VH-VL binders against q9h9l3. Designs and how they scored, part 134

Target 1, 176 residues: q9h9l3
Amino acid sequence: PRKMVAIDCEMVGTGPKGHVSSLARCSIVNYNGDVLYDEYILPPCHIVDYRTRWSGIRKQHMVNATPFKIARGQILKILTGKIVVGHAIHNDFKALQYFHPKSLTRDTSHIPPLNRKADCPENATMSLKHLTKKLLNRDIQVGKSGHSSVEDAQATMELYKLVEVEWEEHLARNPP
Short names: E, the ipSAE of ESMFold2; O, the ipSAE of OpenDDE; V2, 0.75 times the mean of E and O plus 0.25 times the DockQ between their complexes.

## First folded at step 7 (VH-VL)

Design w5 (framework fv_nivolumab; at its last look DockQ between E and O 0.63; V2 from the best seeds 0.00; counts 0 for: pae E 2.8 > 2)
Fold by OpenDDE, look of step 8:
Structure w5 (fold): chain C 176 residues (1-176), chain A 124 residues (1-124), chain B 107 residues (1-107)
Amino acid sequence: as target 1 above (176 residues)
Amino acid sequence: QVQLVESGGGVVQPGRSLRLDCKASGFTFSDYSMHWVRQAPGKGLEWVAVISYDGSNKYYADSVKGRFTISRDNSKNTLFLQMNSLRAEDTAVYYCAKEGYYQSSAYLRYFDYWGQGTLVTVSS
Amino acid sequence: EIVLTQSPATLSLSPGERATLSCRASQSVDSYLAWYQQKPGQAPRLLIYDASNRATGIPARFSGSGSGTDFTLTISSLEPEDFAVYYCQQYDNWPLTFGQGTKVEIK
C-alpha cells in the first residue's frame, strides 16, 4: 500500500486587483496527522491582498518566508509517489503549479459517499468546515484570525479515513 | 476587464423550453465556478444553479431542480442554462454570475461580476 | 435554508447623511456574507464580501461589519449615486440565499 499524505495550502491575492491566488503557506501531514511540512511561502509577485480572514496570512509572515521556487521543490519531493488527499485540492495544485497524477489524488470535496454520510447532497461541493463538523463533531476555521492549514490538512485526512475503504474499492473498480 | 454577456431570453408559453447563453471574457473562465441568479420583475434576487470550474459538479435550487440544466463549454468560454417545462413563476431577468476567488478548502461563493441579464417571460 | 432578513425595508435619507443597513441571518453564517448594490435597470454590483472586505473600486464610504447572525452595511456619507436597493447574501450553506433588500431613497 502506498503512503498517504494530506495537503492544505493558503493563498494570497496577487496580480491585478488581487484576483490571482498565489501560494503563501503549505502544510502536509501523514496518515496519522503528524506534520511533515509547514512553511510560509513568498510569492514571486507583489501581494495585493493577504486575505487574512481566510488565509491567516499577515505581512509579518512573509518576512522570512521561503521563496516559492524553493518551497515548491520541497513540497514536490514529499508528494512524489504518494496518495495525496486534499479538499478542493485542484486549487492547491494550481497554486503549486503542479498536478499530481489523478490516480493518486483524493479530493474530499468530490466523494459522494462522504457527503451522504454527512447527510449532505451527494452532488454538492461542501466546505471542509461543514463536513468536519457533521462527521467529526469538531469546529475548525473558527474566529477571524484565519485558517490553520495544519488543522485543515489533519481534518481532511480524518474525513477521508471515514470512507477510505469504500472509496478505494470504488476507484479500483472505476479507475480514473 | 471582466465581461459577462447573457443571451437567449424571450417570451415563451408555459411548458416550453428555452436555452440561455452567457459569454465570458476578461478572466480564465475554466478556473471559476459559474452561477445563474434570477430576479422576478419588481422582486428580489434568487439563486438558481451552480456549475464547477470543470463542469463535473452541478447543484440547483429546489425551485428549478429536474427542469433546468446548467452546463458550460470552457473551450468557448460559455455558460449555458437549459430551461425545460417553463412555468409562469420562472419569469425573470436571468443573470450569469462569476464566483469570487477560490481559497483552497473554503468555497467563497459570492459573485464579484454579473452580466447585464436577459429577460425570460413565461406567459400563455 | 438560511433566511436573511434585512431592515429597514426602506430608508429615506438626504445626501450627506449616514446610512445604516441591517442583515440578520436565521442561523450563523460566520463571515460568509456579501453586500450588493442594485440600481434600477442594472445588474447587482458587489460592494462587500467576507462581511467586511470592500470590493475593488468601491468607495471608502462603504463599510461592512458583523459576524455570525448580525451584519451591518454602513454608508458614512450618502452621495446622490448611492440611492439604490441593497441586498445581502450568504454563502455559508446551500442553497445560496439573499435578503429581501433595503431601498435607500432620497428624502
Scores: ipSAE 0.459, ipTM 0.838, lowest interface PAE 1.5, mean pLDDT 94
Fold by ESMFold2-Fast, scan of step 7:
Structure w5 (fold): chain C 176 residues (1-176), chain A 124 residues (1-124), chain B 107 residues (1-107)
Amino acid sequence: as target 1 above (176 residues)
Amino acid sequence: QVQLVESGGGVVQPGRSLRLDCKASGFTFSDYSMHWVRQAPGKGLEWVAVISYDGSNKYYADSVKGRFTISRDNSKNTLFLQMNSLRAEDTAVYYCAKEGYYQSSAYLRYFDYWGQGTLVTVSS
Amino acid sequence: EIVLTQSPATLSLSPGERATLSCRASQSVDSYLAWYQQKPGQAPRLLIYDASNRATGIPARFSGSGSGTDFTLTISSLEPEDFAVYYCQQYDNWPLTFGQGTKVEIK
């Protein structure tokens, strides 16, 4: 089995005018797409904007949510030492207040061969939704009730698997 | 308070070059993709170029591809647009614009803050 | 390229009247649509993002609705400061595109 996981986080708005993005849900899946972690997370700061259209998070989800410090510890234990796949993953790591080594990080929003397969400009940062539709012929993030971070993490892993052999060979020749 | 201040506009002859600067303050500049949007006199808005938060990805409108280069210096909180081989059609007010908030795997490319704009006139 | 068509091109109304502005996309943009207000000599100002969310500081008389291809900006009762040009913008796909604008002017 590969020592590889995919992650997707959801954020809510905290701080002045809700402009700070705080972690409020995290989903992690293994190489085969099985869920390893999926919890609602209670930010330490007051939630100003649930951003429900995108996050899928409502006040009800916060009632029994795992406090940020505890959730962070659980998540980091899963990520440490593994290859972590994500889409625009730097924002997920920022919300987690975590540094993951670049050599073990794979960002599907910044893999030129993936864009090439999708017949998209190699330098354009494409959304997960568009890459998934073009390459997997699957619609994700459908509807107005918010996105599923489980669905997003699963799609992200499947996208990476399309270029895994080529990209790992590239990284071996061109270490970050 | 978020502020974007453009500079570098002016009158220039066809075929020449200009560089526009945009100085950002009041937010963590290195966290956001930045854009250039232009508006020809009496016309509507036209998206020109984008640069990712770390400068690794750049994308351009077809009308400027190969002639314009977007860049940024995160240590100076400054966005740049190098405009080469200028044409009369490039005459416009150029705005730098900040992307909206990031939401996990979704890119929300609306513009919550704009600079005041800097006028570029390409004529004899 | 996704084309945004705004209608009407010009809307002539009196203060106190309701303004309804339309933006139609050539293909679905889901809810990835924003509205901007621009006054002469000024930069555009964000009014609505994600089709229906009011930006900070925007008065309650402004509202956005719609999804997919058909979007509406409504100003429930025009104030003198609302006479301006309004632009819609999609951010569902590259390149980012704007509508041609609707001018709301005093009758």
Scores: ipSAE 0.700, ipTM 0.890, lowest interface PAE 1.9, mean pLDDT 91
Fold by ESMFold2, look of step 8:
Structure w5 (fold): chain C 176 residues (1-176), chain A 124 residues (1-124), chain B 107 residues (1-107)
Amino acid sequence: as target 1 above (176 residues)
Amino acid sequence: QVQLVESGGGVVQPGRSLRLDCKASGFTFSDYSMHWVRQAPGKGLEWVAVISYDGSNKYYADSVKGRFTISRDNSKNTLFLQMNSLRAEDTAVYYCAKEGYYQSSAYLRYFDYWGQGTLVTVSS
Amino acid sequence: EIVLTQSPATLSLSPGERATLSCRASQSVDSYLAWYQQKPGQAPRLLIYDASNRATGIPARFSGSGSGTDFTLTISSLEPEDFAVYYCQQYDNWPLTFGQGTKVEIK
């Protein structure tokens, strides 16, 4: 049986006008929500926009941040061979410059049974905040000081647990 | 520069079909969900449909559900709207709209860029 | 669905005056509200997102405020090019919805 982790990343703006998204924080939790990894990460290029309203990243976080290449190596070592759960997880993998096997990837933004349980449109991508409020009766991402990738990864794991048995059986019958 | 250019509008009889195209440039098209929004002559804006960045998820306003199909071809940076069983109330300018960037598990579903629109007139 | 009600339907004002436009939601949309400007014969233009953040290139005379159900767009001193229709839009939940518009016209 494969071990399962949840991941969430925060990005800052790099490149022209800060429109390129670059990894600046990554958090990984295990099945029980225990933190396995939580680091601020220094992008290899100049930060144009910290996007703090969303990312929670400030200049002081970058002073002792782990360089991207080192952090990426640490993160991929944790992810290898595991089922990885995330929300809109393709964005996290893009920021990591990484592709995880689809058969080992679980995206809470694209699980129809999860949407159905929340009385949400099965065909629409729902935000992590809305699913968490509807299904866990919790408010996350409160305020405008930025999101916590630890909080978000933990919420993502708890959401997946609500449909884990059903969805794992579905994927076994319908391999991606 | 971000640019969205709609085409395919015209006059069509009720019950007929029409396909709209929207060609995108100036941004990485495959990173964003895309929308159609319409505006009847002299009236306000109505959201019509959305398609996810990879085309895997689609959602529609109740007024068009079952009749309209949104699709995209990321290799051609093109968004489509197939409109079947057209009705007089579908008469509108149809806008292609780009969703804001997804960041930190938040969908920013405001429309930061719009095309200039293409007019669809459904009349007998 | 979340209904957005804009008031007034029409504001008749002169250049240099302050315009205050209201948008009221039928249920809380937190801060997930945007404002658009539409000039005759043109596509809408994003002015404000996240209730209070000016979009890139939008003049400082435009400001947004509010949260929950009550939102305001303020134009501190109207310029001739500001006479247009203004729409609010919520993106808190599906379906995405717009207000019916407020027309700002020259007195």
Scores: ipSAE 0.543, ipTM 0.839, lowest interface PAE 2.8, mean pLDDT 91
ESMFold2 (binder alone), look of step 8: mean pLDDT 93; pTM 0.948

Design w50 (framework fv_nivolumab)
Fold by ESMFold2-Fast, scan of step 7:
Structure w50 (fold): chain C 176 residues (1-176), chain A 124 residues (1-124), chain B 107 residues (1-107)
Amino acid sequence: as target 1 above (176 residues)
Amino acid sequence: QVQLVESGGGVVQPGRSLRLDCKASGFTFSDYGMHWVRQAPGKGLEWVAVISYDGSNKYYADSVKGRFTISRDNSKNTLFLQMNSLRAEDTAVYYCAKEGYYQSSWYLRYFDYWGQGTLVTVSS
Amino acid sequence: EIVLTQSPATLSLSPGERATLSCRASQSVDSYLAWYQQKPGQAPRLLIYDASNRATGIPARFSGSGSGTDFTLTISSLEPEDFAVYYCQQYDNWPLTFGQGTKVEIK
């Protein structure tokens, strides 16, 4: 089977009034939850809003951050040809300015069986925090200092594993 | 400048149908979940429906489930609400509302921008 | 569903006075709570999100606090334009719910 990784990114606000979401951190873990990549990333545009409550990004993290162009190349080398798992993964790919084939993409915010196991409405998009609490009995994204993209990527992989067999069978019968 | 403009409201008889449109501008429409929120005359706010950024996920308040259908056309920056089997209690100003910014794996479902609202009156 | 209860229903004050508005949730919503202002004939306007973060363009006299089930919106010194209805909203769980509103009116 193809190799599988999970990704989670953090974004900061750039552009007018900080309305544009720009990549500022990326974490990638393997199937067992081991960290393959975790770097702070310097956007090519001026940061207007660090969005620290959610991103955990502060000005100090930008001092030695990897420039976007270099980080993007490193990240894409890891993702190419692999099954990539994420939660609301469209946001991560958009921030990376990257297209990943839908056939190799797994979005834990769009898997009805996962919501069903969590006693949540099948078609409502649930937060990673809620699904992780319900299904793994674990609190993530705790406190007001921002999220850990490593923690989020690890939780996302564990959530996918709960439905992996049935969802891969579904995708084989109903190719994207 | 972010702008949401609703249209399609009016007076309709009970049991009939009406469709509301919401035209978005000033942001990348295809990146955000969109919602409908209503307010009956002299009453508070009631959440009605949500649609994900790509249209693949939809969810409804129990009061409208099976009667209302939310949809979107990202190529036209337009959100829709198809309202079937309308009842007197559906009389309200209907607002389209934009989700806050997505951050990491977290959906922020507060509403940073609202349309002006369109009045739907269900009466004979 | 999570029920949000706002108190008081009506707050009668004069310009320059401090306004304190309460919102209580029937179960914990962590910090996933927003506050909106609505004036007659207008759409709601976002004031505060994530319990305590002021939205862009909102004056410093508005502040939010609280977590879990008990939340407060404070207006440190009322201006004439602040007399309006205020709603809290939770976005921790589905369905999304609003409080019934607190009307801040001139005494």
Scores: ipSAE 0.601, ipTM 0.862, lowest interface PAE 2.5, mean pLDDT 91

Design w51 (framework fv_nivolumab)
Fold by ESMFold2-Fast, scan of step 7:
Structure w51 (fold): chain C 176 residues (1-176), chain A 124 residues (1-124), chain B 107 residues (1-107)
Amino acid sequence: as target 1 above (176 residues)
Amino acid sequence: QVQLVESGGGVVQPGRSLRLDCKASGFTFSDYGMHWVRQAPGKGLEWVAVISYDGSNKYYADSVKGRFTISRDNSKNTLFLQMNSLRAEDTAVYYCAKEGYYQSSDYLRYFDYWGQGTLVTVSS
Amino acid sequence: EIVLTQSPATLSLSPGERATLSCRASQSVDSYLAWYQQKPGQAPRLLIYDASNRATGIPARFSGSGSGTDFTLTISSLEPEDFAVYYCQQYDNWPLTFGQGTKVEIK
């Protein structure tokens, strides 16, 4: 059986005017929501904009952060060969500079049955915050001090588990 | 630099069809959701449709559902809007618009770049 | 759908004056609110996103504030180039909606 993990990444702004999104934190949880990985990650480029309102990242978190190349190696070792669950997960893979097979990728922003259960339009991409409130009756990403990638990864795994049986059956009948 | 260039606008009779194209350059087109926004002469902005980065998810304003189809070709960096069963009320300048940057498992659907717009006039 | 109401419809001011534009949402949009400037014959230009963040290249005289249902765009000292129509937009929920616009014109 393939192992399943959920991932969520936080990005900061680098490059001119902080317009480039660079990985600055990554959290990975297992099927039960236990943390397998949670590290602050130091981008190779100067941080122009911490984007703290969303990322939750401050200068203090960068002091002992794991350099990008080392963190990337650790993360990819955990993800390779596993079913990886995320929300808008292509952004996380882009920040990791990593290509994960579509057959092993589960994106909770692109699962029509999940939207249906939430009484939302099946083909509109809904935010993680909205789906979590509707389906788990839980408020995440609260306040203006930034998001917790651990909280987001845990919520994402719980959301996927609500549709896992029917979605895996759908994927078996309709391979990507 | 980021550029969005619309084409395909013109004058068309009610009940007919028209296709709009939007050619993108200066960014990785396949990484971003894309939208169509319209503006009737002398009026405000109205959101029309969205398509996800990979083309798998599409959503429409109620005023155009069943008549308009959004699509994209990532190999050509082009966004499309197929407009069927056109009505006088569809007369507007049509803008293609790019979503903002993704932030922390959150969709920030503000529009950081817009095309110059293409005028669609539906009249007999 | 979430309705955005902008006020005033028209704001007549002179260069150098402070402009304050309001946008009220029919229900909470948290901070998922953007402001755009549009000049005649041109596409809209992003000014502010997430209620208070200035877009790249936007002068410091533009500032946004508010959360929930009440939002404000402030131009601290109007320049001649700032006379335009301003729109707010929410992206908290589908469908995406815009306010009807506030025209800032020379008195």
Scores: ipSAE 0.586, ipTM 0.858, lowest interface PAE 2.4, mean pLDDT 91

Design w52 (framework fv_nivolumab)
Fold by ESMFold2-Fast, scan of step 7:
Structure w52 (fold): chain C 176 residues (1-176), chain A 124 residues (1-124), chain B 107 residues (1-107)
Amino acid sequence: as target 1 above (176 residues)
Amino acid sequence: QVQLVESGGGVVQPGRSLRLDCKASGFTFSDYGMHWVRQAPGKGLEWVAVISYDGSNKYYADSVKGRFTISRDNSKNTLFLQMNSLRAEDTAVYYCAKEGYYQSSEYLRYFDYWGQGTLVTVSS
Amino acid sequence: EIVLTQSPATLSLSPGERATLSCRASQSVDSYLAWYQQKPGQAPRLLIYDASNRATGIPARFSGSGSGTDFTLTISSLEPEDFAVYYCQQYDNWPLTFGQGTKVEIK
């Protein structure tokens, strides 16, 4: 059986006018929600916009941050060959400059049964915050100091567990 | 330079169909959700429909649900809106709009780029 | 559906004056709020996203503030090209909604 992990990344703005999203933090948790990885990551390009309201990243976090190339190697070693759960996970993979097989990817923003359980439109992409409130009765991403990628990864794994049996059966009958 | 160019607008009779196209350039089209937003003459902006980056998720405003179909062809960098059973109240300029850049693991649905708009007039 | 109410409906000012535009949401949208400028015959142009971040190419005289239900767009010193209609938009929840607009016109 393949191991399953959940991932959540925080990005900062680099490139012209801060419009490129570059990885600045990554958290990975196992099936039970235990932290396997949680590091601040230094982008190879100059940071133009810390996006602190969303990312929680400040200049102080970059002082001892792991360089992108090293962090990427560590992260990919954890992800390779595993089922990876995330919310809007395409964004995380893009920031990692990594292509994970679709057959091993689970995106909680694209699982119709999960939306159905939340009394949300099946085909709308709902935010992690709204799904977590509706299905787990838990408030995440509260306040103005930025998101906790550990909290987001843990919530994402718990959301997936609510539909895991149903969705894995669906994927077995309808391979991506 | 990012560009979105709409086409397909025109004058149609109630009950007929029309298809709008939106050609994208200057960004990786397959990475972003795309939307249609309309504006009736002299009125404000009304969100119409969204399609996810890979086309797997589609959602519509209640006013157009069951009549309009959004689709995309990532190989051609083109967004479509198929409009069936058109009504006088569908008369509007229709804009193609791109979702904002990625921030954290979330989709941000502000519109950083818009097309020029294409006018659809449904005569009654 | 989250309703956005903009005030005033029309703001009449002279070049050089400060413009303050309000947008009030019927329920909290956190900071998921954007502001757009629209001139006659043109598409809307993004000014501010995430309540307070200026979009690319937008002059420093434009600023956004607020969170939750109350938001403000400020133009510190109006220039002739700033006379236009301004819309707020929330993207916290579906369906996406816009305010009715505030027209900033020359006095």
Scores: ipSAE 0.622, ipTM 0.862, lowest interface PAE 2.1, mean pLDDT 91

Design w53 (framework fv_nivolumab)
Fold by ESMFold2-Fast, scan of step 7:
Structure w53 (fold): chain C 176 residues (1-176), chain A 124 residues (1-124), chain B 107 residues (1-107)
Amino acid sequence: as target 1 above (176 residues)
Amino acid sequence: QVQLVESGGGVVQPGRSLRLDCKASGFTFSDYGMHWVRQAPGKGLEWVAVISYDGSNKYYADSVKGRFTISRDNSKNTLFLQMNSLRAEDTAVYYCAKEGYYQSSHYLRYFDYWGQGTLVTVSS
Amino acid sequence: EIVLTQSPATLSLSPGERATLSCRASQSVDSYLAWYQQKPGQAPRLLIYDASNRATGIPARFSGSGSGTDFTLTISSLEPEDFAVYYCQQYDNWPLTFGQGTKVEIK
């Protein structure tokens, strides 16, 4: 069977008026929640907005951060050929400038059975923090210092495990 | 520059149907969730519907659920709202609105850009 | 649904005065709150997002503060173009909701 990992990235604002989302941190955990990768990543463009409330990234984290080109190579080596789990994972892949096969992608924001277990409307895209609170009785993304991409990746993997058997069976019968 | 242009509004009788279009330009349309927000004459703003970046997920306000259908065509950079079984209380200016910047595992559903709106009047 | 209550309904002020607008949520929305300005016949314009971040192109006289249930939009010194209706919006939970609006009008 394919190995499975969960990913969560953090972005900072670059480009005119900080409107471009550029990768600035990436965390990857294995099936058991162990950290496989967690690095601050230096965008090739000037950072206009650190988005610290959400990203947790400050100027100090950019000192000795891994340049984007190098980080991307390391990350893609980990993701290639694996089932990759994320929440709103399209955003992570966009920041990585990477196309992961849909057949190997699992987005916990787009799994109707997961919403059903949480007593949420099946077609609404629920936030990671709400699903984690309802299904795991755990508060994540708390405080004003920014989110932990490690915490988010770990929560995402745990959420996926709640529906893994059911959803893998669904995907086998209904390939994307 | 980002631009959203609505069309399709007009006067329609109760029980009839109308389709609204919203043409997007100046950003990568297929990367963002899109919303419809309405405003009755002289009243405040009311959220109506959302569609995910790829069109796979759709959600509606209870007031329009079962009557309205949101859809998109990413190849044409166009958002749609099919309005069926229209009622007098659906009379409003309808705005299409773009979600804010993306951040990894959390959705930022503030609206950084709005269309100019299209008026829908439901009257007999 | 989360109800947002704005106060006051109307602020009658003169240019140069400070405007303070309140938005109170029926339950915590964390920092998932935005402020919009709307002028007659125009679409809303984003002013503040994530409770306190000023949107691009918005003058420094506009500032947002607060978290949880209590939020404030402040205009430090009103300019003639600032007389408009202001709306807060939460995006913490479904359905997305707006406050009823505060009208800032010339005295």
Scores: ipSAE 0.682, ipTM 0.889, lowest interface PAE 2.1, mean pLDDT 92

Design w54 (framework fv_nivolumab)
Fold by ESMFold2-Fast, scan of step 7:
Structure w54 (fold): chain C 176 residues (1-176), chain A 124 residues (1-124), chain B 107 residues (1-107)
Amino acid sequence: as target 1 above (176 residues)
Amino acid sequence: QVQLVESGGGVVQPGRSLRLDCKASGFTFSDYGMHWVRQAPGKGLEWVAVISYDGSNKYYADSVKGRFTISRDNSKNTLFLQMNSLRAEDTAVYYCAKEGYYLSSAYLRYFDYWGQGTLVTVSS
Amino acid sequence: EIVLTQSPATLSLSPGERATLSCRASQSVDSYLAWYQQKPGQAPRLLIYDASNRATGIPARFSGSGSGTDFTLTISSLEPEDFAVYYCQQYDNWPLTFGQGTKVEIK
């Protein structure tokens, strides 16, 4: 069993003009794509902008959402000591107010071989939707009802698997 | 309040170099990708370069690739554009621009804040 | 490179009239399209992002619509301060590209 998980979070806008990104949902899947965690999370600050087009979060999802401090504790128990895969994962870690060791972090937006397989510039960061369509022939983040963080986490793990062998070799030769 | 202030523009001869600075304030600079966008006199907007939040990824428009270098110093909230081998066609107002707010799996590379621009004139 | 074509190049209207501006992409950009307003001597100002979301502080008379390759910016009733150049921008693929601009000028 690999000790590797993939994560994707959804954020809502808090603070002045809704410009602060606060955690409102988190999904974590294992190596095979099975869901380990998927909860709506209540930010400690007033929600100014639900960003529903992308987040899929609506007022009703907040009614019984898990408070941020409790959710954070549960999430960190799952992530600690594991290789964590994500797309633009720095944003997820910011929302969690969490530092994960770079040696155990895999960001599919910053893996040159993955972009190369998609016929994209290897030093440019591509969206998860674009890479998933190009490499897995699958449409994610469809429509205007918001994204599924479960779907995004599953797609992210599958993308990483395409380059896992060569990228782990690269990291062994070129430690972060 | 978010502010981006460019400096370093001026008149230079073809083949010379110039460095532009962009000082950011009012947001956590180290959390956002930053861009340079230029506009030639009387013309439209042209995207020039991007740098990721941590400086690890950089990408350039074909017109400047190999001549321009984007960099950042997160400890000083400052974005840079080193322009080498300048050509007459590089004459433009150069804008510093900030990416949109955070999303986990999507890159919102619309520009919610812009600097006021700095004019670079490449003239013989 | 994704080419964005704006039409018309120039739109001559009077205050109180509706302005409808078009932006066509050479290939699908999904909904990753923004609109900017630029006045002479000023930096561009974000109006609309993700095709239809109005930026903070932008008056309700501005609206965006469309998806895929065909996008529209509508100003329901022009105010004197709305006479400016408008640019669309896609952020679906690299390089990031802008349309050539539509000038909305006083008739």
Scores: ipSAE 0.600, ipTM 0.868, lowest interface PAE 2.4, mean pLDDT 91

